# VHH binders against q9usu1r752to985, part 27

Target 1, 234 residues: q9usu1r752to985
Amino acid sequence: TPEEFASQMTLLEFDYLKQIPSREWIFRSWVSRDSRSAVRNYINFSNCFTYWIINCILEKKNTKARTAVISFFIQTAYKCLSLQNFSTLMSIVSALNSAPIYRLHAAYKLVKAEDIICLSGLREIVETKKNFSTYRALLRKAELPCVPFLGVILSDLTFIDEGNPDVLDSSPHLLSFNKRHRLADVVADVCRFQSSSYEMQSNTDLQSYILHRCRFVNQDLSYLFDKSLSLEPR
Short names: E, the ipSAE of ESMFold2; O, the ipSAE of OpenDDE; V2, 0.75 times the mean of E and O plus 0.25 times the DockQ between their complexes.

## First folded at step 15 (VHH; framework vhh_7pa5_2)

Design k14 (at its last look DockQ between E and O 0.62; V2 from the best seeds 0.78)
Fold by ESMFold2, look of step 15:
Parts: C-alpha cells; sequence; structure tokens
Structure k14 (fold): chain B 234 residues (1-234), chain A 123 residues (1-123)
C-alpha cells in the first residue's frame, strides 16, 4: 500500500541520514573518489530509487496499468509529506517530472482528479524556481522527526566552492570564512534532524525488496525517454 | 565493486589511429550511459564522447567530431573509442566514465572513473 511503502521508505531514508558523520560536510568526503562516503551512498540509493519509479511505470505495457503506478506514487508522495519525509517526496516528484514520465499524457488523463490536484500541490513544493522557496519554508516549520532533502544543501555548497568543480574529480580546497559559516549551519541542521526517531514498525522484507530492486534498473534517462516515445508516440 | 579499466593507449604520430577499450565490472553495464573524458597536462577534465546505455545514441565534443567513434558491446561489458586522424592536442590521459543524471544535483555526473590510459601524439 502507499501508506506502508511511504513508512518503510521513510525508515530507510532516516537510516541513511543518521549514518552521515559531520566531517563529511566539513571535508566534502563525497567529492573524493578514493574515500568512503555516507553522503555518496545516500545519493546513490536516492538516485536508484528515482530511476526505479521511472522503470516501474515504463515497464507497464498498458496505459491503464501505467496510470495505476503513477497514482500509487502520487499517493505515496502525499503520505511522505505527512511523515515529513521530504527526501522520498522529492524523489517521487522528480521521477514523475522526468521527461520520460511527464510526457505520458494518455496515462495522466486517466488519473483521478483528486490525485492530479494532489500532484499539483506536491509539484509546487519541489519547484526549483525562487531557489526552492516553498520547500525551504516548509522545512523551517517542520517538527521532528523529519527527513530533509539534502540535495538542496549539496547544491548550496557547490555554489559556495568558488565554482563548479567535478564532484568526482575535485581537488581539496581551502575553506573561506563565509564557507565555514555556511558549513557550521549545515552541520547543526543535520544534527538536529538526526536527534529524533520515527516510531513506525520496521518491515525488513519490504525494505530489503526496495534495496535490491532499485539497483537493477536502467539508469539512462535518454534511453528511458526513447522507451517512453515507443509507449506513447508523439 | 564497480570497476572500470582502460587500455589501448600509446604513442602515435600525427594522423595516426588508436583504439581505446574500457572493461566494466561490478554493475549492470547495459543499464548505464558511458563517456570518455580526457585530461591534458595541466588542464582540467574535458568531456570527449558519450553513448547511451543501448548504444542507440552517440555524442561528441566538437573538437573530435568526425575523427572519433564511440561504441559499446553490452555482451562483453566493454566500451570503445576509435580515434582517427590524431593531432598533438589529443595528447591526454583518457578515462572511461559512467554517466548518470543525478536528481540531487540536477545534472549529469560521472559517478565512477577508471585509472585512465595515456595517449601521446608526437612525431
Amino acid sequence: as target 1 above (234 residues)
Amino acid sequence: QVQLVESGGGMVQPGGSLRLSCAASGFTFSNYAMSWVRRAPGKGPEWVSGISSSGGRTYYADSVKGRFTISRDNAKNTLYLQMNSLKPEDTALYYCARDRYDFWQGQTEFDYWGQGTQVTVSS
């Protein structure tokens, strides 16, 4: 069900969040190709999950079947909002907004009006215009427990690094005073979110299923777009 | 573990040819787009060429169009770069890289790289 799926994704994401030591934000451990990084592991899982959603939709041969999967994930994302799991929420909306999925107009036309209205509201939260202003406002008001979307923080840190270095090829760099201030704020925020717990009951079988399935799907957005074109031609 | 191993580099005269190979292991190769990236001495990374997961789409930097051909063999988990009409400015360490659009960063990233294979174009 959407409710149980959202709960177990929230527990999975929260476990990834809790494992990030503060030194990774200070030293940007995810930038080095030679270092182990909890942030890199989390980014990889989150991307795998997003691609898994896209693949789940596109593997359905029938338009109504694709609509059912889309509706399931809209409902899951709405439950994630209720759980203050903004990370899974962002992943689901990113998948539904991706070029391969966004263009499935025949499938979306069959989605119930209430789910479409729900999706519209979720899209406003995720919208990148005005530097994620809606998301940032919701995050500031969020109570604990909460799983923030750390991708916004990663984007902010990239902008303060005096350029846009290749994440995998970046050289170490000296911290500036402004950069140190922003990094201290990031560490404090992450520690705050890590300090609580969700009380939902763990379903280890479902969590293991998600972890295994997401690694074995196509992760080439251009290929997935071509597959989308074959399912709903222009 | 994800592993990318380049080979086929060497020294060649201007106008010559080389064929680079990249052996992939530790992941489902056919699920990912791949790229070749190069680093000339004292320069940052320069994207050279890319290929979709199926091989159905290929892309080239303007500096190599018409001279280089990217290909892949998904049955052998191998990426190739055929380099013809080589010029001294092609001298660099050539890396095989795995591509993925990163939804956190909002752009394509090279999440795994090989050690590189040296290509030297000199008289």
Scores: ipSAE 0.738, ipTM 0.878, lowest interface PAE 0.8, mean pLDDT 87
Fold by OpenDDE, look of step 15:
Structure k14 (fold): chain B 234 residues (1-234), chain A 123 residues (1-123)
Amino acid sequence: as target 1 above (234 residues)
Amino acid sequence: QVQLVESGGGMVQPGGSLRLSCAASGFTFSNYAMSWVRRAPGKGPEWVSGISSSGGRTYYADSVKGRFTISRDNAKNTLYLQMNSLKPEDTALYYCARDRYDFWQGQTEFDYWGQGTQVTVSS
């Protein structure tokens, strides 16, 4: 069910979040693409998961079957929202917004009206306009436990790092404590998210299945777009 | 772990030809688009050519169109770059790179690179 799938994805992604040590935020280990980086591992999984969704839709044999998968993930994304799992929500909507999937008009026409309305709301939440203003507002109101979308956190860290000097302009020999304080605030927020726990029961078989399937999917959007064209010609 | 190993570089005269190879391992090669990128002395990286996972689509920088041909053999996990009519300005270290669209950043990235193979075009 969408509810069970959302629950297991939430637990799975929360584990990824908890595995990120505080030092990694300071040293920005993901920038060097270090294979030991927990953040990089999380990014890789999230992208693989998004591609997995795209592949799951495109591998179906007919329009009705594709519609069923699309509906499943819309409902799953909605359940993720209720669990305050914004990471999985972002991944699902990204898949449905991708060029190969977004263009499947025949499939979307068969989606129930209530699911279409739901999808519209979810798309609004993950919009990048005004620097993810809607998402940020929801996150500010979120109570623990919560799985934030780390893409925004990484963007904020990059902004802090690139937008602020390491030393004071007026005194180059002095460190910028303002910059350090801003970085520390972001790290503190992440630590707060890591300090909580979800109470849902873990299904390790389903989580392992998802991890395994995500690993071996096609990750070429050009190829996937051509596949989409073959299924629903222009 | 993912590994990319380039070969086939060398020194040639202007107008000459070279064929580069890239051996891939540690991942399902046929599931990824691949690219060639080069770095000339004193210059930043320049994208040269790309190929889709199935080989059905190929792309080229304007500077190499009509002279270079990218191809792949998925059964051998190998990427190729046939370079004809070489010019001195083609002199660079040539890298094989794996392509992926990153949904977090909303852009295409080269998430893995080889060590590169040197191509020198000189009289």
Scores: ipSAE 0.913, ipTM 0.958, lowest interface PAE 0.4, mean pLDDT 94
ESMFold2 (binder alone), look of step 15: mean pLDDT 87; pTM 0.879

Design k15 (at its last look DockQ between E and O 0.85; V2 from the best seeds 0.82)
Fold by OpenDDE, look of step 15:
Order: structure tokens, then sequence, then C-alpha cells
Structure k15 (fold): chain B 234 residues (1-234), chain A 123 residues (1-123)
């Protein structure tokens, strides 16, 4: 069910979040693409998961079957929202917004009206307009436990790093405590998210299945787009 | 772990030809688009050519169109770059790279690179 799938994805991604040590935020280990980076590992999983969704839709043999998968993930994304799992929500909506999937008009026409309305709301939440203003507002109101979308956190860290000098302009020998303070605030927020736990029961078989399937999917959007064209010609 | 190993570089005269190879391992090669990128002395990286996972689509920088041909053999996990009519400005270290669109960052990235193979075009 969408509810069970959302629950297991939430637990799975929360585990990824908890595995990130504070030092990675400070040293920005994901930039160097260190294979030992927990952040990089999380990014890789999330992308693989998004591609997995795209593949799951495109591998179906007919329009009705594709519609069923699309509906499943819309409902799953909605359940993720209720669990305050914004990471999985973002991944699902990204898949549905991707060029190969977004263009499947025949499939979307068969989606229930209530699911279409739901999808519209979910798309608004993950919009990048005004620097993810809607998402940020929801996150500020979120209570623990919560799985934030780390893409925004990484963007903020990049902004802090690039937008602020390491030393004071007026005194190059002095460290910028303002920059360090801002970094510390972001790290503190992440630590807060890591300090809680979800109460749902873990299904390790389903989680392992998802992890395994995500590793072996096609991750070429150009190929996937051509596949989409073959299924629903222009 | 993912590994990319380039070969086939060398020194040739202007107008000459070279064929580069890239051996891939540690992942399902046929599931990823691949690219060639080069770095000339004193210059930043320059994208040269790309190929889709199935090989059905190929792309080229304007500087190499009509002279270079990218191809792949998925059964052998190998990427190729046939370089004809080489010019001195083609002199660079050539890298094989795996392509992926990153949904978090909203951009295409080369998430893995080889060590590179040197191509020198000189009279």
Amino acid sequence: as target 1 above (234 residues)
Amino acid sequence: QVQLVESGGGMVQPGGSLRLSCAASGFTFSNYAMSWVRRAPGKGPEWVSGISSSGGRTYYADSVKGRFTISRDNAKNTLYLQMNSLKPEDTALYYCARDRYDFWMGQTEFDYWGQGTQVTVSS
C-alpha cells in the first residue's frame, strides 16, 4: 500500500540521515565525492530511487498499468507529506515532473481527479520558486520526527561558504566568526532532526528490496525519454 | 567500486588519427550515458562528446564535429572515441566520465572520471 511504502521509505531515509556525522557538514566531504561520505551516499540513493520510479512507470506494458503506478506514487507522496518526510516527497515529485514521465498525457488522463488535485498541491510544495519558500515554511512548522530535503540544506551551506569570506575583509588575519556561526546553526538544525525517531515498524525485506532494485535501473534521461516516446508518441 | 580506465593516447602529427578506449567496471555500464572530456594545458575542462546508454544518441562539441566519433560496446563495457583529422589544439588529457542527471541539484554531472590518457598533436 502507499501508506506502508511511505512508512518504509521514511524509515530508510531517516537512517541515511542519522548516519551523517556532523563533521561532514563542516568539511563538505560530498564536494570531493569521497566514497566514504554519508551525504554522498544519501544523494546517490535518492537519485537512484527517483530513476527507479521513472523506470517502474515506463516498464509497464499499457496505459492503464502506467496510470496505476503513477497513482500509487502520488498517494505515496501524499503519505510522505503526512509523515513529514520531505525527502521522499521531493524524489517522487521529481520523477513525476521528469520529461519522460511528465509527457505521458494518456496515462495522466486516466488518473483520478482527486489524485491530480493532490499532485498539483504536492508540486506547489516542492517548487523552487522564491528559494523553496513553501517547503521552508512547512519545515519551520514541522514537529519531530521529520526527514528534511537535504538538497536545500546543501544549497544553504554552499551559499554560506561562497557568500562569506573565511576571514574578515578589514583584518585578513582574523577568522570570520559570522560565517562559522551560520554553519553551526545549520549543523545544529540537522542534529535536531537526527535526535528523534519514528514509531513505525521496520520492514527490512521491503527496504532491502528497494535498495537492491534502485541499484540496477537505467539512469539515462535521454534513453528514458526515447522509451517514453515509444510508449506514447507525439 | 566504479572504475574507468582510459587508453589509446599518444603523439601524432597534424592530420593524424587516434582511437581512445575506456574500460568500465563496478557498475551496469549499459544503464549510463558516457562522455569524453578533455583538459588542455592552462585551460579548464572541455566537454568533447557524449553518448546515450543504448548508443542511440551521440553528441559532439562544435570544435570536434565531423572529426570525432563516439561509440560504445555495452557487451564489453567499453567506450570509444575515434579521433580523425587531429589538430594541435586537440592536444589535451582526455578523460572518460560517467554522466548522470542529479535531481537534487537539478543538473547533469560527471559523477565518476578516469585517470585520463594524454593526446599530443605536434609536427
Scores: ipSAE 0.908, ipTM 0.956, lowest interface PAE 0.4, mean pLDDT 94
Fold by ESMFold2, look of step 15:
Order: sequence, then structure tokens, then C-alpha cells
Structure k15 (fold): chain B 234 residues (1-234), chain A 123 residues (1-123)
Amino acid sequence: as target 1 above (234 residues)
Amino acid sequence: QVQLVESGGGMVQPGGSLRLSCAASGFTFSNYAMSWVRRAPGKGPEWVSGISSSGGRTYYADSVKGRFTISRDNAKNTLYLQMNSLKPEDTALYYCARDRYDFWMGQTEFDYWGQGTQVTVSS
């Protein structure tokens, strides 16, 4: 079911989030190809999951079957929103917005109106407009427990680290201090999310199924687009 | 453990040919697009060529079009680069890379690299 799937994805993603040592936030260890990084492992899982959604839809032989899978993931993403699992929500909407899936107009026309309205609202949340302003507003009012979308946090950490190179600033000491203060604020927020707990019961069989299946799917977006064309030609 | 092992580099004179190979293990090779990337002395990495997971699409940097041919054998988990009409400018360390569009970064990323194989084109 969408509800159980959303709950177990939330527990999986939260476990990835909690495993990240604080040193990775400070030293940005995910940018090094030589390091072993919990952040890199989480990024990989999240991408594998996004590709898994795309593959689940494209493996269905007929339009009605693809519509059913699309509807399932819309409902799952909506439940993720109610659980404040923004990471799985982002992954699902990214998959549905990907070129191979977005173009499946015949399948989308068969989706019930209520699910289409739901999807439109979810798409608004994940829009990048004004630096993810809708998402950031929702995150600010969210209570714990919460799984934030790490992509925005990593982008914030990268931007802070690269800094403003404006040499005409009359206060170089203040700029360096301000940079460190902003970094500390972002890290403190992440630690706050890591410190809570979800109360849902784990389903080890379902979690193992998800982890196993998502690693063995095609992860070539251009190939998946070609497969999409074969299923719904234009 | 994902492993990419390049071979086939060496020294050749201008106009010569080499064939590079990359043995892939630790992942389902046929599920991923692959690229060749090179690093010349004093320069950063430069993308050379790419191939889709099935082998049905191939891509080349302008500097190598018509001279290099990328291919793959998914049954042998091997990526190839046939390099013809080699020029001194092709001198570089050549890497096999696994690529994937990264939904967090919003662009294609090379998530695993080999150690590289040296290609030297000189008289």
C-alpha cells in the first residue's frame, strides 16, 4: 500500500540521515572521490530509488498498468508529505517529472482527477523557483520528526564554503566570522533533524525488498527515454 | 565493490592507433552509461566520449570526432576506446568512468573512476 510504502521509505531514509557523522557536514567529505562518505551512500540510495520508480513505470506493458503505478506513487508522495518526509517526496516527484515519465501523456490522461490535482500541488512544493522557496517555507514550519531533502542542505553548505569573494568588503574578519556562523547554523539544523525519532514499526521484509530492488535497475536516463518512446510513440 | 580497470595505453607516434579497454566489476555493467575522460599534463579532466547503457547511442567531444570510436561488450563487462590518427594533443591519462544523471545535483556525474592508462603520442 502507499501508506505502508511511505512509512517504510521514511524509516529507511531517516536511518541514512541519522548515520551521517557531524564531521561530514563540516568537512564536506562527499566531494572527495577518495573518501568513504555516509552522505555519498545516501545520495546513491536516493538516486537508485528515483531510477527504480522510473523503471517500475516503464516495465508495465500496457497504459492502464503504467497509470496504476503512477497513481500509486502520487499517493505515496502525498503520504510522505504528511509524514514530513521531504526526501522521498522529492525523489518521487523527480521521477514523475523526468523526461521518460513526464511525456507519458496517455497514461497521465487515465489518472483520476483527484490524483492529478494532488500531483500538481506536490510539483509546486518541489519547484526550484526562488531557491526552493515553497519547500523552504514548509520546512521552516515543520515539526520533528522530519526528513529534510539533503540536496538543498548540501547546496547551502557548498555556497557558504565557496563564499563571496568580494574583496571590496571593508570587514574581512567579519566576513570570515559570518561564514563560520552561517555554517554552524546550517549544521545545527541538520543535527536537530538527526536527533528525533519516528515511532512507526519497521517492516524488515519490505525494507529489504526496497533496498535490493532499487540497486539492480537501469540508471541510464537516455536509454529509459528511448524505452518510453517505444511504449508511447510520438 | 565497484571496480574499473583500464588497460591498453602506451607510446605511439603521431598518426598511430591504440585500443583502450576497461574491465568493469562489482555492478551490473549493462545498467549504466559509460564515458572516457582524459587528463593532459597541466590540464583538468576533459570528457572524451560516452556511450549509452545498451550501446545504442555514442557521443564524442569535437576534438576526437572521426578519430575515436567508443564501444562496449555488455556480455564481457568491458568498455573500449579505439583511437586512430593520434595526435600529440591526445597525450593524457585516460580514465574509464561510470556516469549517471544525479537527481540531487541536477546534472550527469561520474560516480566511479578507474586508475587510468597513460597514452603518449610523440615522435
Scores: ipSAE 0.721, ipTM 0.869, lowest interface PAE 0.9, mean pLDDT 87
ESMFold2 (binder alone), look of step 15: mean pLDDT 87; pTM 0.874

Design k16 (at its last look DockQ between E and O 0.71; V2 from the best seeds 0.76)
Fold by OpenDDE, look of step 15:
Structure k16 (fold): chain B 234 residues (1-234), chain A 123 residues (1-123)
Amino acid sequence: as target 1 above (234 residues)
Amino acid sequence: QVQLVESGGGMVQPGGSLRLSCAASGFTFSNYAMSWVRRAPGKGPEWVSGISSSGGRTYYADSVKGRFTISRDNAKNTLYLQMNSLKPEDTALYYCAKDRYDFWRGQTEFDYWGQGTQVTVSS
């Protein structure tokens, strides 16, 4: 069910979040593409998961079957929202917004009206306009436990790092405590998210299945777009 | 672990030809688009050519169109770049790169690079 799938994805991604040590945020270990980086591992999984969704839709043999999968993930994304799992929500909507999937008009026409309305709301939440203003507002109101979308956190860290000097302009020998304080605030927020726990029961078989399947999917949008064209010609 | 090993570079005269190869391992090669990128002395990296995972689509920088041909053999996990009518401005270190669209950043990235093979075009 969408509810069970959302629950297991939430637990899975929360584990990824908890594995990120505080030092990694400070040293920005993901920039070097170090395979030991927990953040990099999380990014890789998230992208693989998004591609997995795209593949799951495109591998179906007919329009009705594709519609069923699309509906499943819309409902799953909605359940993720209720669990305050914004990471999985973002991944699902990204898949549905991708060029190969977004263009499947025949499939979307068969989606129930209530699911279409739901999808519209979810798309609004993950919009990048005004620097993710809707998402940020929801996150500010979120209570623990919560799985934030780390893409925004990484963007904020990059902004802090690039937008602020390491030393004071007026005194180059002095460190910028303002920059350090801003970095510390972001790290503190992440630590707060890591300090809680979800109470849902873990299904390790389903989580392992998702991890395994995500690893071996096609991750070429050009190829996937051509596949989409073959399924629903222009 | 992912490995990309380039070969086939060398020194040629203007108008000459070279064929580069890239041996890939540590991932499902046929599931990823691949690219060639080059770095000339004193310049930043320049994208040269790309190919889809199935080989059905190929892309080229304007500077190499009509002269270079990208191809791949998924059964051999190998990427190729046939370079004809070489010019001195083609002199660079050529890298094989694994392509991926990053949904977090909303852009295509090269998440893995080889060590490169040197191509020198000189009289």
Scores: ipSAE 0.902, ipTM 0.957, lowest interface PAE 0.4, mean pLDDT 94
Fold by ESMFold2, look of step 15:
Structure k16 (fold): chain B 234 residues (1-234), chain A 123 residues (1-123)
Amino acid sequence: as target 1 above (234 residues)
Amino acid sequence: QVQLVESGGGMVQPGGSLRLSCAASGFTFSNYAMSWVRRAPGKGPEWVSGISSSGGRTYYADSVKGRFTISRDNAKNTLYLQMNSLKPEDTALYYCAKDRYDFWRGQTEFDYWGQGTQVTVSS
């Protein structure tokens, strides 16, 4: 079911989140190819999951079957929103917005109106305009437990490290203080999310199934787009 | 688990040819697009060429178009780069990379790359 799937994805995502040592945020360990990184492992899982959704849809032979998979994931993403699992929500909407899937107009036409309305709202959350303003507003209102979408946090940390100079402020000490303060705020937010827990019971068989399956699908968007074209020609 | 082992580098004179190989293991090779990336002395990495998971599409940096040919053999889990008409500026450590469009960053990223094979083009 969408509800069970969303619950177990939330537990999986939360496990990845909890495993990230605070030092990775300070040193941006995920950038170096020579270092081990819990963040890089999490990014890999999240991308594998996104590709798995794309493959699940494209492996279906007929339009009605593809519609059923799309509807399942819309409902799963909506449940993720209610669980405050923004990470899985982002992955699902990213898959549905990907070029291979977004273009499946025949399949989308068969999706129930209520699910289409739901998807439209979910798409607003992932919009990048104004630096993810809708997502950030939702995150500010969120209570614990919550799984934030770390992509925004990684972008913030990269921007803080790269884009700090203020030529109108010639005080190196003041600049370093501002950078340190902004980094500390981000790290504190992550630690706060890590400090809570979800009450849902783990289904280790389903979690293991998800982890295993998501790594064994095609992860080449150009190939997947070509497959999409063969299923619903222009 | 994932391993990418490059080979076939060496010293050649300008105008010469080399064929690089990359043996892949620990993942389903046919599920991924692959790239060659090079790092010249004192410079950062430069993307050289890419190939789709099926081998049906190939891509090249402008600096190597017409001289280099990327290919793959999915039955042997091997990526190749045929380098012809080599120039001194092609001198670099060449890596094969398992790449993927990264939905978090909105661009293609290298998931893993090997230790590289040295190509030196000099008289």
Scores: ipSAE 0.654, ipTM 0.831, lowest interface PAE 1.1, mean pLDDT 87
ESMFold2 (binder alone), look of step 15: mean pLDDT 84; pTM 0.856

## First folded at step 16 (VHH; framework vhh_7pa5_2)

Design j1 (at its last read DockQ between E and O 0.87; V2 from the best seeds 0.85)
Fold by ESMFold2, last read:
Structure j1 (fold): chain B 234 residues (1-234), chain A 123 residues (1-123)
Amino acid sequence: as target 1 above (234 residues)
Amino acid sequence: QVQLVESGGGMVQPGGSLRLSCAASGFTFSNYAMSWVRRAPGKGPEWVSGISSSGGRTYYADSVKGRFTISRDNAKNTLYLQMNSLKPEDTALYYCARDRYDFWSGQTEFDHWGQGTQVTVSS
């Protein structure tokens, strides 16, 4: 059920995105660990989901079973691309690129050629080179509804906030105006993504399953790497 | 919900020993790597030691290797730091921290901290 899984993940991630109040973009609420933050909750969910994918693969006892799970998530990520859900796409590719999973050469050898070609294209999208240039180009072409990868947006907000010109005669009030304009442009873009909706029907059982299962998996990447070594020794 | 409560700090003479404990609740303790981090007066945080979720791997900062031993009891949801041959330089507030590699930032983050327990090493 790659298509249904992708649809329900899209609805889940879109709900997280919509719940972020505008004040968090302005005040960067996620930076303070003492305050409540919808952004931090979303980051936590996204990380839990990424670890859940890794655990799903490593729980399988034989190579063919692990291959089937890898193929399922490749197909899910492809559907996420068609839904313009770049956030789930990033999470899946991050899991498949993680050291515990990337090294499973026996499992990958059994993946169909067309799925491997698909994965190669998806990996190109998430590459960080040129400041996510491939991803940013796709995002510019995307129409609403769309779930952007929030990590790039947060990086942009942090860069604008921390960047200071080193010009000798720069006026503090002029710098404040320029900073506010750049921040406002990023915030407006995020608000645009928050303003639409997906029309897929909610599957409460599947969404509940995803939300609860993600919380109860091992989230120690070094342990998961050791588990990977035990399954495919080197 | 996630709670980390450190204990076992106090005043000791140089060369002495202390055992720190950290009680964990509100999450599945055995699913996470854990660390001890310390903050000396007027200094930023310094990572001291780490342990894998199973306890099978342990890691130490160079400044404490051979003197400190990290351990965990997953049945009791408790993290420990045995501190031997203590030096005045070890004086700090010691925190229990939960580790996770963050796929968004691309680095290991301490996503939850305890309140800390004070360790003071002086004559």
Scores: ipSAE 0.770, ipTM 0.885, lowest interface PAE 0.7, mean pLDDT 88
Fold by OpenDDE, fold request of step 17:
Structure j1 (fold): chain B 234 residues (1-234), chain A 123 residues (1-123)
Amino acid sequence: as target 1 above (234 residues)
Amino acid sequence: QVQLVESGGGMVQPGGSLRLSCAASGFTFSNYAMSWVRRAPGKGPEWVSGISSSGGRTYYADSVKGRFTISRDNAKNTLYLQMNSLKPEDTALYYCARDRYDFWSGQTEFDHWGQGTQVTVSS
């Protein structure tokens, strides 16, 4: 069910979040794309999962079947929202917004009106407009436990790093404590998210299944787009 | 573990030809677009060519169009770059890279690189 799937994805992604050590934020190990980076591992999983969704839809043999999968993930994304799992939500909506999937008009026409309305709301939440203003507003109101979308956090860290000098403008020999405090604040927020826990029961078989399946999907959007064209020609 | 190993580099005279190969392992090669990237001395990396996962689409930098040909053999997990009419400005370390669109950043990235193979074009 969408509810169970959302629950397991939430637990799975929360585990990825918890595995990120504080030192990684300090050293920014993800920048070098170190395979040992927990952040990088999380990014990889999230992308694989997104591609998995795309593949799941495109592998269906007919429009009705594709619609069913799309509906499933819309409902799943909605459940993720209720669990304050914004990471999985972002991945699902990203898949549905991807060029190969977004263009499947025939499939979307068969989606129930309620799900279409739901999807519209979800799309608004993940919209990048005004620097993720809607998402950020929701996150600020979120209570623990919560799985934030780390993409925004990483963007903020990059912004702080690139937008602020390491040293004071008036005294180049002095370190910028302001920059350090800003970075520390972001890290503190992440640590706060990591300090919580979800109460749902873990299904390790399902989680393992998802992890396994995600590893072996096509991750070429050009190819997937062509496949989409073959399924629903222009 | 994902591994990319380039080979086929060497020293050639201007107008000469080389064929680079990249052996891929540790992942399903046919599921990923691949690219060649080069780094000349004292310069940053430059994208050279790309190919879709199926091989149906190929892309080239303007600097190499008409001279270089990218191809792949998915059965052999190998990426190729045929370089003809080589010029001194083609001198660089050539890398094989796995392409992927990153949904977090909203852009295509090279998430894995080989160690590179040296190509030197000199008279």
Scores: ipSAE 0.915, ipTM 0.958, lowest interface PAE 0.4, mean pLDDT 94
ESMFold2, look of step 16: ipSAE 0.735; ipTM 0.874
ESMFold2 (binder alone), look of step 16: mean pLDDT 86; pTM 0.872
OpenDDE, look of step 16: ipSAE 0.913; ipTM 0.956
ESMFold2, fold request of step 17: ipSAE 0.753, 0.755, 0.747; ipTM 0.878, 0.873, 0.872
ESMFold2 (binder alone), fold request of step 17: mean pLDDT 86, 86, 86; pTM 0.869, 0.867, 0.869
OpenDDE, fold request of step 17: ipSAE 0.912, 0.914; ipTM 0.957, 0.958
ESMFold2, last read: ipSAE 0.764, 0.741; ipTM 0.881, 0.869
ESMFold2 (binder alone), last read: mean pLDDT 86, 86, 86; pTM 0.867, 0.867, 0.868
OpenDDE, last read: ipSAE 0.915, 0.914, 0.915; ipTM 0.958, 0.958, 0.958

